# Ledger of designs, part 43: VH-VL binders against Integrator complex subunit 8-like protein

Target 1, 198 residues: Integrator complex subunit 8-like protein, of Dictyostelium discoideum (Social amoeba) (q54vk3)
Amino acid sequence: MNKIFGVKIDSQQKKRQQSNKNLTVFNNGRYLIYIGDIHFDRKFHREALRYYLLGCGLETAFYSDPVKTSVTNSKYLTFLSRRIFDCFYFLRAPMQAIVVSQFFGNLNQTCLVSFKIIQEEYYQLDTNYFQYIWELPLLEILLTTFTKQKDLKKIYLINQIISNPIINENNHPDIRKNFIKNTKHNFWKAISSNYLLQ
Short names: E, the ipSAE of ESMFold2; O, the ipSAE of OpenDDE; V2, 0.75 times the mean of E and O plus 0.25 times the DockQ between their complexes.

## First folded at step 21 (VH-VL; framework fv_refanezumab)

Design aa2 (from y6 with light chain Y98D; at its last look DockQ between E and O 0.65; V2 from the best seeds 0.69)
Fold by ESMFold2, look of step 21:
Structure aa2 (fold): chain C 198 residues (1-198), chain A 119 residues (1-119), chain B 112 residues (1-112)
Amino acid sequence: as target 1 above (198 residues)
Amino acid sequence: QVQLVQSGSELKKPGASVKVSCKASGYTFTKYGMEWVRQAPGQGLEWMGWINTYRGYPTYADDFTGRFVFSLDTSVSTAYLQISSLKAEDTAVYYCAKLEWGDYGMDVWGQGTLVTVSS
Amino acid sequence: DIVMTQSPDSLAVSLGERATINCKSSQSVLYSDDNKNYLAWYQQKPGQPPKLLIYWASTRESGVPDRFSGSGSGTDFTLTISSLQAEDVAVYYCQQYDSWPTFGQGTKLEIK
């Protein structure tokens, strides 16, 4: 890392750089996330997404450890959600972007950005990702849009989801929290399979 | 054991109303939708719409958005079709059918309810 | 709405002979994402509700005899009864479920 600056380093800066070496160890999950940011800034969205997913994958043992997955969600994936959303948007993966919008922590923002995508891209939405929508207002936007298009298959898929008691917005908070946690976990596992491990 | 049992035939005058029942048994009522299909005497089949039995969300075919109302009583696993302001052209057999929310067509039908509207 | 047109309107066939019923949709019922034809066939005997025979154009419903087969793709579909039995006397309907479901006008099948 010191050689890539091409600039002399005084002794005080050397001490700070050495104390930070443990935080920048090559090939750990955190470092891969930073590499993802570099690719993102260059508009290399596929590469950025791959590094984000690889980094978070290493932090979670590829989502096999539920405790590490929960920690990684709160520490990295929630904060990366806007960047990952942009990656999917520019990769022409609108349904994956809609799923990620649910991570923003603001339902109004989720519905605003997703409504625009749904109206513009409804014909390209990948139905394999419908199962990862947990916000009823978003499901109702999808249902209204597909009903206008009379797209029976997509209407049926949304009806399957909204008919599942586990997604009921009035469930006990612990049941709802656990459902969302499991759905997030399954989504990241699916995305890792599609964009990293394939 | 999967069955849909409908109410008996009805003879009505124009302007009256009728409520056809469709009781489901042998499956989880709220997991599947309920479709309604009409067949006028000597005529073919006409899809009227459905109701989502968990949410209670009805969807009506364009020709059935006025006088036709789908409703539920989930406590007795029963769907209803109510027709108001009956007209002679409403004379038909009305079928309910289980809606799987899937790719398999209409696999379970009620026996049908004949509604006759005449003066 | 997708209009479904059957031919013939009526058909008389001798026992053991082959019966063929055609169905044409006004637009393709092939769903591009899964490459399946959303087309079903129903049998309706007098005084009974319709019975599902075929879905996805060619897949037999459970309990339907092997003599019933469906074929076709896109807009043109065929129901074939390879060896007509006495109990096959009925009206047969095709139905698309790619969009708001619509049925053909029916084909009445009789024994000659």
Scores: ipSAE 0.672, ipTM 0.871, lowest interface PAE 1.3, mean pLDDT 87
Fold by OpenDDE, look of step 21:
Structure aa2 (fold): chain C 198 residues (1-198), chain A 119 residues (1-119), chain B 112 residues (1-112)
Amino acid sequence: as target 1 above (198 residues)
Amino acid sequence: QVQLVQSGSELKKPGASVKVSCKASGYTFTKYGMEWVRQAPGQGLEWMGWINTYRGYPTYADDFTGRFVFSLDTSVSTAYLQISSLKAEDTAVYYCAKLEWGDYGMDVWGQGTLVTVSS
Amino acid sequence: DIVMTQSPDSLAVSLGERATINCKSSQSVLYSDDNKNYLAWYQQKPGQPPKLLIYWASTRESGVPDRFSGSGSGTDFTLTISSLQAEDVAVYYCQQYDSWPTFGQGTKLEIK
């Protein structure tokens, strides 16, 4: 009778532990993302989003670790970000979608997609997510749009963000990189809190 | 002490140009926007627009597009208002005012610059 | 643009007496999300720039005497000077900043 931590584990418990080891292999972030894909294909965007967020959270240790530098992970995240974008879009969360568009890896594509959304749905943009915009071109599009609408409240918010020295492209690359990294993590945490816990 | 000091009075002929300066001191110039306000003689106050002092982005009120240009020299903490093709109707005192994003009150003003346009 | 209308255009009040200036906006300047009125009051003395007195309709700017108070909400606002002093002789302006800033036409306050 092998005593583990002072408890007699009978031979039947050893068989159960082996069976449970096989079940735990599927309880990783990748599996959750796969489930998200299933829901996404069925056009269940809310459910898909939840599984995507949960999967991403597990893969990133709830955004406490730097995104694993694996090239495979970067491509994967790009594809996943597109699906998450679509989820937000279909869920009528355009500002969240705009924030996610920054993960596409192509600034031109980011700007094109977001520009259209901003122009069509500027009145539905949640200002709480303005703080998670780090791409200057997006801020400029927002500023231009709200200037046209003479919306001082949003104009001031955007001006506060755009005037942050950290967003300056002339800054040391490490400063900007760290800022973006932190902003990304904060965004994912915020989204996870809003969509998983509520 | 936080203050805005503007350039002196100007006398110009119609069709000429004028450039008014507003020098800031006592605070970080690029942290706050700069607004411009016009006041014709014996008249009320008219908002002209503002400039983002960090990015240099100007915003003009509808009535102040075209001939009015906001600019900056951040090295000397100075904002500028240029008026081209001056008209008699441009005769006024022009004020700069510090803009704090979010608090909305114009708490610090320049002393004003009188621009007189006369033939 | 939001139009601001002050009343009266001119006011004469005795020293030590209460002065009341009204301001009306063409549309509400109350923002529902923060429940704040985007309204300010300014004092302008001859040959001087305007001085901020009140913002958010009722918040007194630092250094402004207690005798100055702002009240109102939505479209109707009031500036009150509880006890008029000689130094209070000036033109007073209301301003909205819910949209592009616009000023009232001004109220000239004199001593009776």
Scores: ipSAE 0.735, ipTM 0.897, lowest interface PAE 0.8, mean pLDDT 89
ESMFold2 (binder alone), look of step 21: mean pLDDT 91; pTM 0.924

Design aa3 (from y6 with heavy chain G102D; at its last look DockQ between E and O 0.68; V2 from the best seeds 0.74)
Fold by OpenDDE, look of step 21:
Structure aa3 (fold): chain C 198 residues (1-198), chain A 119 residues (1-119), chain B 112 residues (1-112)
Amino acid sequence: as target 1 above (198 residues)
Amino acid sequence: QVQLVQSGSELKKPGASVKVSCKASGYTFTKYGMEWVRQAPGQGLEWMGWINTYRGYPTYADDFTGRFVFSLDTSVSTAYLQISSLKAEDTAVYYCAKLEWDDYGMDVWGQGTLVTVSS
Amino acid sequence: DIVMTQSPDSLAVSLGERATINCKSSQSVLYSDDNKNYLAWYQQKPGQPPKLLIYWASTRESGVPDRFSGSGSGTDFTLTISSLQAEDVAVYYCQQYYSWPTFGQGTKLEIK
């Protein structure tokens, strides 16, 4: 009688519910921006800028999919843009500030603020950021300023930008929107690379 | 072939006006600026200014403000130089030249237009 | 304005010999950010418009013979024709475009 050792494998496989630690990817972007605000209020503009850029990067999935993740509270973005503008201004990065001023949502305000900066700080404007200007009035102010200075290199650069058919206001609205969108993304990528890696 | 063709010689009296044309062909007219250069008889070259052919923005050298006007007709790829209140000292050959914004160099020139101002 | 001064005003060179024209600017035409010299050379024959020969001080324009070369930096520049040909008889101009473009007074090159 072959004692088949029926080891009743008590199959109570405790379904260890793998608590899918849903790493709630804490969308920490807002938190980082908050930290930026703290630094900003303390007049630590470099640190503030870094946290703002990190926060924005996370909120926008590093500018790859801005539509899905960014609660585009237009008011919030405007406020943040103003603070980022101030950071660049205090960090003596006037051209970056001018680029950011385009995010204020009011062209008149943008032009007013940037006009003063251009007139006073034209000699230290980083030409690498000229490509991120899409507002024609700003380009015209730049052109006028450097024309007065007889700086041909900068004049030519601005003329190249101004002569781009994509910047033409008569283009289909979708073309312009896409251009602006891409330019914004490229700018934020560039600035993030430059300031977060330093 | 890329070329600039200017209008013919002009004979004018003092106080009159003249309009010189420069027609471009063989390239996108609005992609490149247009410069103007003056050469008095037996003299050297003098830069007058340029015009942005896309926006129509003119820039004038200091000595060529007031009586000199750059203009465009983009529909026919033509730039114009108008001189008003002509003086004897305006007697010269006027050249248009294609302006590249990136590499610079007046690589293409018109054949020149002689403007003679005499009483 | 930047003043361009050429030397000599006139030059006679034998066929097949080297011709050298100098150009001096009143201030440097070297841009620090791109390290380029904003200088060009033009050839003008009688009754013709100027022809671009050299730009960025040393870059030869397309179609320009190899015997033409540009050198120099800052304020001192030289156009060299290694072996003078009969068709090279002309007036040569240097031009700066660092600021409002200005030309040298020209150098007349003749065959000796």
Scores: ipSAE 0.791, ipTM 0.908, lowest interface PAE 0.7, mean pLDDT 90
Fold by ESMFold2, look of step 21:
Structure aa3 (fold): chain C 198 residues (1-198), chain A 119 residues (1-119), chain B 112 residues (1-112)
Amino acid sequence: as target 1 above (198 residues)
Amino acid sequence: QVQLVQSGSELKKPGASVKVSCKASGYTFTKYGMEWVRQAPGQGLEWMGWINTYRGYPTYADDFTGRFVFSLDTSVSTAYLQISSLKAEDTAVYYCAKLEWDDYGMDVWGQGTLVTVSS
Amino acid sequence: DIVMTQSPDSLAVSLGERATINCKSSQSVLYSDDNKNYLAWYQQKPGQPPKLLIYWASTRESGVPDRFSGSGSGTDFTLTISSLQAEDVAVYYCQQYYSWPTFGQGTKLEIK
């Protein structure tokens, strides 16, 4: 019927789905997101985060499909951003919370909540997530804070980021939108790799 | 190939000002910072600070926050150090150095500019 | 700021012999997150800018001869020239970049 070489990815995906019928309830991405909300309402932040990431993971082929990830960002992840922020904050992942604050759609609110976290938790900020900051005012808050601490390593990391022309706020809107879209994609891929598996 | 070429020596009286230039070539100027280091005659090295060449954000060492100003002209890939109200103690060789944000060693230096302040 | 103190202030060593320059920082320059010592060594000859020899306490810069080596951790560091050559006559500086960079006072190395 089908040749071994040349089997479409959809065919392999469908075969895998059928072989795992007992997982059908938990393979529905939207259903898993609702389970995440149930855990969130009970203050089970680790479980909530895992269900949110798993549910959106199923919708995006585990954040490997750029088109589906972009759609999932617009439909679910941006709306969930306040809840995911809270999950990271209570799980003591302040840098990840700062990145997620950029999804709020209100730069003043992003800077307000993130400034507080930065002033209180700057010692605990994971530098691997600095690359996911696209708002210059937030980078400037980080730079000012680390300059006051004379933390040369972190100052250099922020300077490397702000010296990249792609982050320039005066770039053509299409270039800026595409940069933000790609950065969001890479962020969700990174947190799925780090928090869904370990 | 990568080079920093500084302006020539200067002889000044106390109270004057001086502007030292540092012209970069062989690399993308705005991708890397520019550091300034001074060395008084017969003395050791003293870090003065840097400037981010893309954003124009200067950072000064504590002792250099007043009379010392870092600036740029990115159209000619040049960094500047301006010293106002010159004092005899400002007599020194002033070096610029390329700052790699992901490599903390200063491996590319200008030839130095001697500024002499005679009373 | 972090004070860097070198010893000795000057050193005379015979050609082919070992030269040792010590550097002590007023606080640790070991960054625990990456377990690296933020310490560099520079060579300066008269009329020339400093030349980077060693960074991260022990990593040799490209083009620097194998006779130069760095060692130490935390607050105590050593630059060693295993077999002194005539062209090694210079002033040597240690420098920390854990915080705002500071240099040692320098060590003048001469042929005995």
Scores: ipSAE 0.726, ipTM 0.883, lowest interface PAE 1.0, mean pLDDT 87
ESMFold2 (binder alone), look of step 21: mean pLDDT 92; pTM 0.930

Design aa4 (from y6 with heavy chain T65K; at its last look DockQ between E and O 0.69; V2 from the best seeds 0.00; counts 0 for: pae O 5.0 > 2)
Fold by OpenDDE, look of step 21:
Structure aa4 (fold): chain C 198 residues (1-198), chain A 119 residues (1-119), chain B 112 residues (1-112)
Amino acid sequence: as target 1 above (198 residues)
Amino acid sequence: QVQLVQSGSELKKPGASVKVSCKASGYTFTKYGMEWVRQAPGQGLEWMGWINTYRGYPTYADDFKGRFVFSLDTSVSTAYLQISSLKAEDTAVYYCAKLEWGDYGMDVWGQGTLVTVSS
Amino acid sequence: DIVMTQSPDSLAVSLGERATINCKSSQSVLYSDDNKNYLAWYQQKPGQPPKLLIYWASTRESGVPDRFSGSGSGTDFTLTISSLQAEDVAVYYCQQYYSWPTFGQGTKLEIK
């Protein structure tokens, strides 16, 4: 009796597993992302987001490995990030969208889209996600906005982040890279937990 | 011991400039922000603004924009307040205060610097 | 800006008696996310800088005697000295730091 994860798989389930071998071929992260695209095109953003997050989780080995180095995967992730961004935006989760904008691969684009959001939606930005900002220009935009609003608490929070020695560009490149890597992983874990469990 | 030591009293004429120093000791200077507070003679306390000691970013209260400049010399753990185009109304004691991260209280103060502007 | 108003402007209390100073804010300084009151109390003696006594409305700063206590929430706050000592003669200020910090006008405490 082959115990997979402690569950006795009955012999009849083995036959069904052979017929479902074709379905198992589709149980990869790419397929889930494809399903996400279908939902996205139908403007079902919550469902799309869930499938995107599930797909990303599988493709990144549960966020333990850097996304497989294939150039095609990197481009794909950039496009996917845009769609995930849109999902958060339409779901009225602007801070999550801002965090995701850091994955666009172009700092100018990141800043442009996030600047507008910050300026329009500053009052509803979830502070729990401030910790996942690593781009200094975004932090500066946030700081400027909250300064104008005289929101001392958020100013303090942003200043704490800005003042983190790890974010200092003068640090050894490896330190910053590792920090960013860890921050990215932590972010994806956090959003997966929040949106997949609900 | 954590302490802030400010520069001595200043007597200036209208239109002149003054630079007050605040030297920190007993703690990591760049780990905590620095606040500035003004107190006119016989009056209450007025918050002027603060400076991020790590990045050097100043924030000014609305009434202190323009003629007031916060600056740093981190090599000597010192914050500076510069006032340009001094007016009689600028006569006051100026305090630096250490910003306590997380608690938002000003837990350590300088002894104050009296700036007198008189013709 | 949030306006802080103290009452009374001056207070005379006998040694060993209770002193009470009130502070009102023009808007609530209670933050809903952490359920904390962003309010501090300071003591200032003549010729000296202010000294932090209380923060978060009710937390006593290290080294501050137990006779000092802070209470209140939202817009109404109180500093209490349970048994007035001679060394407590000073001007007391409340401060909010919910937004840009603002101080009350101060309360002068004297011995009766």
Scores: ipSAE 0.021, ipTM 0.641, lowest interface PAE 5.0, mean pLDDT 85
Fold by ESMFold2, look of step 21:
Structure aa4 (fold): chain C 198 residues (1-198), chain A 119 residues (1-119), chain B 112 residues (1-112)
Amino acid sequence: as target 1 above (198 residues)
Amino acid sequence: QVQLVQSGSELKKPGASVKVSCKASGYTFTKYGMEWVRQAPGQGLEWMGWINTYRGYPTYADDFKGRFVFSLDTSVSTAYLQISSLKAEDTAVYYCAKLEWGDYGMDVWGQGTLVTVSS
Amino acid sequence: DIVMTQSPDSLAVSLGERATINCKSSQSVLYSDDNKNYLAWYQQKPGQPPKLLIYWASTRESGVPDRFSGSGSGTDFTLTISSLQAEDVAVYYCQQYYSWPTFGQGTKLEIK
């Protein structure tokens, strides 16, 4: 497949990449992630996000290979989570940012950052992304917030999720790890569809 | 057959307490919530709140915070409404209803439990 | 709270004739995200629990006769019984579930 899926490389960026790589054409996932970092440092958050997703997509056969997806999560996406969070935040995608906060590896930090976003942005959170929340404390913050607003539809959506036995915090660790892994996989597939393939 | 069966009528004195049961059958109890609705004699319907049957999280309408407590026994698929410090104005029929988390109206109701509070 | 006001409070209609019950909410119950009206209609006969007739303002619940229909949007809603039957004598309630559920005061329907 010789086409870059809906991504066009900026000519100025291409010149800089050629200089840095001795005129090497970027043709693998890790170089696309590097280009993403260049765009991120320049505050081009849409472009940064697209390059991160394309690079990780190539590494995972666009999330069709569960083993490669798990490796890419641990090698790239977890470490990029803060940058991807910032991309969503500045792109006015607060619910996607809340989902990505769960990748930080620190539940207290996840809850702190997400609580602030939820209090400021609750009225425009995209409910299609509620299914990607696996941390019960975060679901409880959402539930409390929508209960204060008496928003019955959103309260019902959260109740559907917390009533699912698969997210029970008392499940065997292997069951919980597998649920989180599958949820991460499904999230990245959905994000790639929305922001890369459209 | 999806069904909610409530406990029988109660006659109580002011200051006593009562516990109304609502036993579910024909569906997975923890998949759906349980709502409580009050109807005073000759009056309309008044929503009291619900309980999430999986988590045990109650939500109360403002007028029902305090003396009204929702609880569960999931081992027998039963929800409870407990009313403490009974007052004469608590005289009513109390209904349970299955709560669809999927944007439905209340389609399955218990038969109702009459609680009478009289000196 | 969203106040639901029904009219009339009582209604007498001859057998086979049309009965119309109106319901007005104090604010819109149309949820913009899914474009649905969060309004239901219930029938209650003496000594029985309420029976759901209509949800989403116009969708009949399973087993409800075709003579019952709901219409309206936003704040103004109508329940229509196209040909009144003897068994339709009851009190009818509208109810919103856009927010904390509230019911109208009820409309008593009688045979004229």
Scores: ipSAE 0.712, ipTM 0.878, lowest interface PAE 1.2, mean pLDDT 88
ESMFold2 (binder alone), look of step 21: mean pLDDT 92; pTM 0.932

Design aa5 (from y6 with light chain D33S; at its last look DockQ between E and O 0.62; V2 from the best seeds 0.59)
Fold by OpenDDE, look of step 21:
Structure aa5 (fold): chain C 198 residues (1-198), chain A 119 residues (1-119), chain B 112 residues (1-112)
Amino acid sequence: as target 1 above (198 residues)
Amino acid sequence: QVQLVQSGSELKKPGASVKVSCKASGYTFTKYGMEWVRQAPGQGLEWMGWINTYRGYPTYADDFTGRFVFSLDTSVSTAYLQISSLKAEDTAVYYCAKLEWGDYGMDVWGQGTLVTVSS
Amino acid sequence: DIVMTQSPDSLAVSLGERATINCKSSQSVLYSSDNKNYLAWYQQKPGQPPKLLIYWASTRESGVPDRFSGSGSGTDFTLTISSLQAEDVAVYYCQQYYSWPTFGQGTKLEIK
């Protein structure tokens, strides 16, 4: 008579498992952005930037999906872009800031803010980020500035970008949209790699 | 074969204008910039500037502002140099040269156009 | 503007002998980001346009004979013809393209 000792799973262990309401810290992108805001308000720009980038990555499905077209998401992204811009500015990363300014949704604002930065800090603009500029007016500002400075190397780089047929406004809207979309994704990936992995 | 063919020699009076042409063949004209270089008789080479052949943006060296104009006709793969209010000192051979992207060297040159300014 | 100075102004070399032309820039033409010297050498024969020989200080242009070589870095550069040929009689120019392009005054190479 092999008494299979039925291990009475103590009902108390089941209750303890239910009370561990795993604060599933909804590690959703919104929460991370909120944390970023806290750091930003405290003027911890590096920390803020990290949380913003992480939050954006989650909200954009790791940069694989088009930014959800919800009006709320667009406004949110605009505000977030402004704060990310400020982070880069305070972190002395002016070229990254210039790239982010393209997300403001207003070309005039983009150009005004970027123009000032370009004029003041043209000598320290990281050329690795030139490839993420898609706004022609912004490229022209860069070109003009580097021409004035007789910086042939940077002029060459900008001219290569300007001379890309894909940037032509006369192209089929879908071609340009796809180009911009890809450029945006590539930028966010690059910046995330640089600031989150280091 | 990649080549640049320039217009023929010009004889002009002071105060006149001249337009030199440079026709490109053997490559995509709008893919590469076009440089202009001047050489006075018995003298060295002087960079005048360049033009972005895709956008049509000209850039002039400091000594070649005002009277010198770079222009394009992309339909015939041709770059132009116009000089207005010609002076005796403008007497020179003018060259167009293809800008090699990435290497920055002028790898293909036109044969040159002699412009003589004489009273 | 960067000033380019060649030396000598003229050079006579025997056939089969080595010819050396020097070029100095008023400032360094070495770019720190890519570690390249923005310097070119051109050959110009009478009645002809200049021909690109060397770019990036030491890279030979396609079709250029092996006897032509470029060396140097920063502000001092040299064009060498290892064995002078009759067809090498020409004026040679160095050029910087670190900033607005500027040329040396040229060196006339002749046969002794």
Scores: ipSAE 0.426, ipTM 0.752, lowest interface PAE 1.5, mean pLDDT 87
Fold by ESMFold2, look of step 21:
Structure aa5 (fold): chain C 198 residues (1-198), chain A 119 residues (1-119), chain B 112 residues (1-112)
Amino acid sequence: as target 1 above (198 residues)
Amino acid sequence: QVQLVQSGSELKKPGASVKVSCKASGYTFTKYGMEWVRQAPGQGLEWMGWINTYRGYPTYADDFTGRFVFSLDTSVSTAYLQISSLKAEDTAVYYCAKLEWGDYGMDVWGQGTLVTVSS
Amino acid sequence: DIVMTQSPDSLAVSLGERATINCKSSQSVLYSSDNKNYLAWYQQKPGQPPKLLIYWASTRESGVPDRFSGSGSGTDFTLTISSLQAEDVAVYYCQQYYSWPTFGQGTKLEIK
């Protein structure tokens, strides 16, 4: 049986897997992330993304009980954020890339990278992912852009989001941290549904 | 019961200013926007713009930048339209309408405020 | 800027008969991603604010009698009153909300 997730493993990958059998019991999800890195280095972005999603999900038990899983240990999303961003960018999924840019840990870089994507791709941004933007400056870039385009539907969607008190920049840090944690969780659920289970 | 109640009619001279109020009741004021629509005597309807009632962000139609200012007092669930440097052509009924941030038309309107500008 | 043109400008119809009002937009108001026409119809009686009748071209607002119906897609839309009643005497407006909202010039409906 030469397949993992429908991907045929060549003879060279089989040899590497045979040598690593002793590591499987503690690192099953991490092993899949490693396979994702191999595909990423080969520029196979769709395959890399699927392995990253599955590996992170298995490591946290997210897919077996997504309601009860902890999202606070987000190191998988944090350290993979640039690679996942690149996967979405090269797969021509610009809105998902914009959401992932918020994981970079630097708001100025988030806004810079996302502003470039928004100016080039505004007509194609997937509105199903607007709800996963938690940075007000990024929402304001989107609102300004859609207002210039007079795109009323997208303007309304952004206005729904910015009218929610939970995203107020002046909220207590604990409220904001919990909101971001829940939003990251829901985003991961959404991209898993769209890119892993399709 | 959702309703919008506007201030009474105004008679003004050219060059003056006017402030029309629109008081909301029966819903959470900051959850929905407020639109403004003008109707000159014997004429059709003209959209002027809206204001986001939570953030206070106004958006104006192209013909209504400058002399027209949208504002809020959220403590009394009230939106305002201020028109400065009044001209005779500003004579109209001014309506407010509740803006559902969704895919609808304007379902809830104020009763209208007649502003008359004459010498 | 999407221009909305109604026809006719005025219409006289006998009680109980069918009234038809047409509305044409200068460009499509069909939003491709959700496949909805962003068009509404309003009724305005003298001394009253406009009343929403129909949105998404064909969806009747709550409390609007079923004799009112909307149809059409893209750039061409129709409001139909299947059996005119005396209370239906009003000016009728179409409105697009695909972009910055614009209204048609209105159609005055009278009893013949």
Scores: ipSAE 0.741, ipTM 0.897, lowest interface PAE 1.0, mean pLDDT 86
ESMFold2 (binder alone), look of step 21: mean pLDDT 92; pTM 0.931

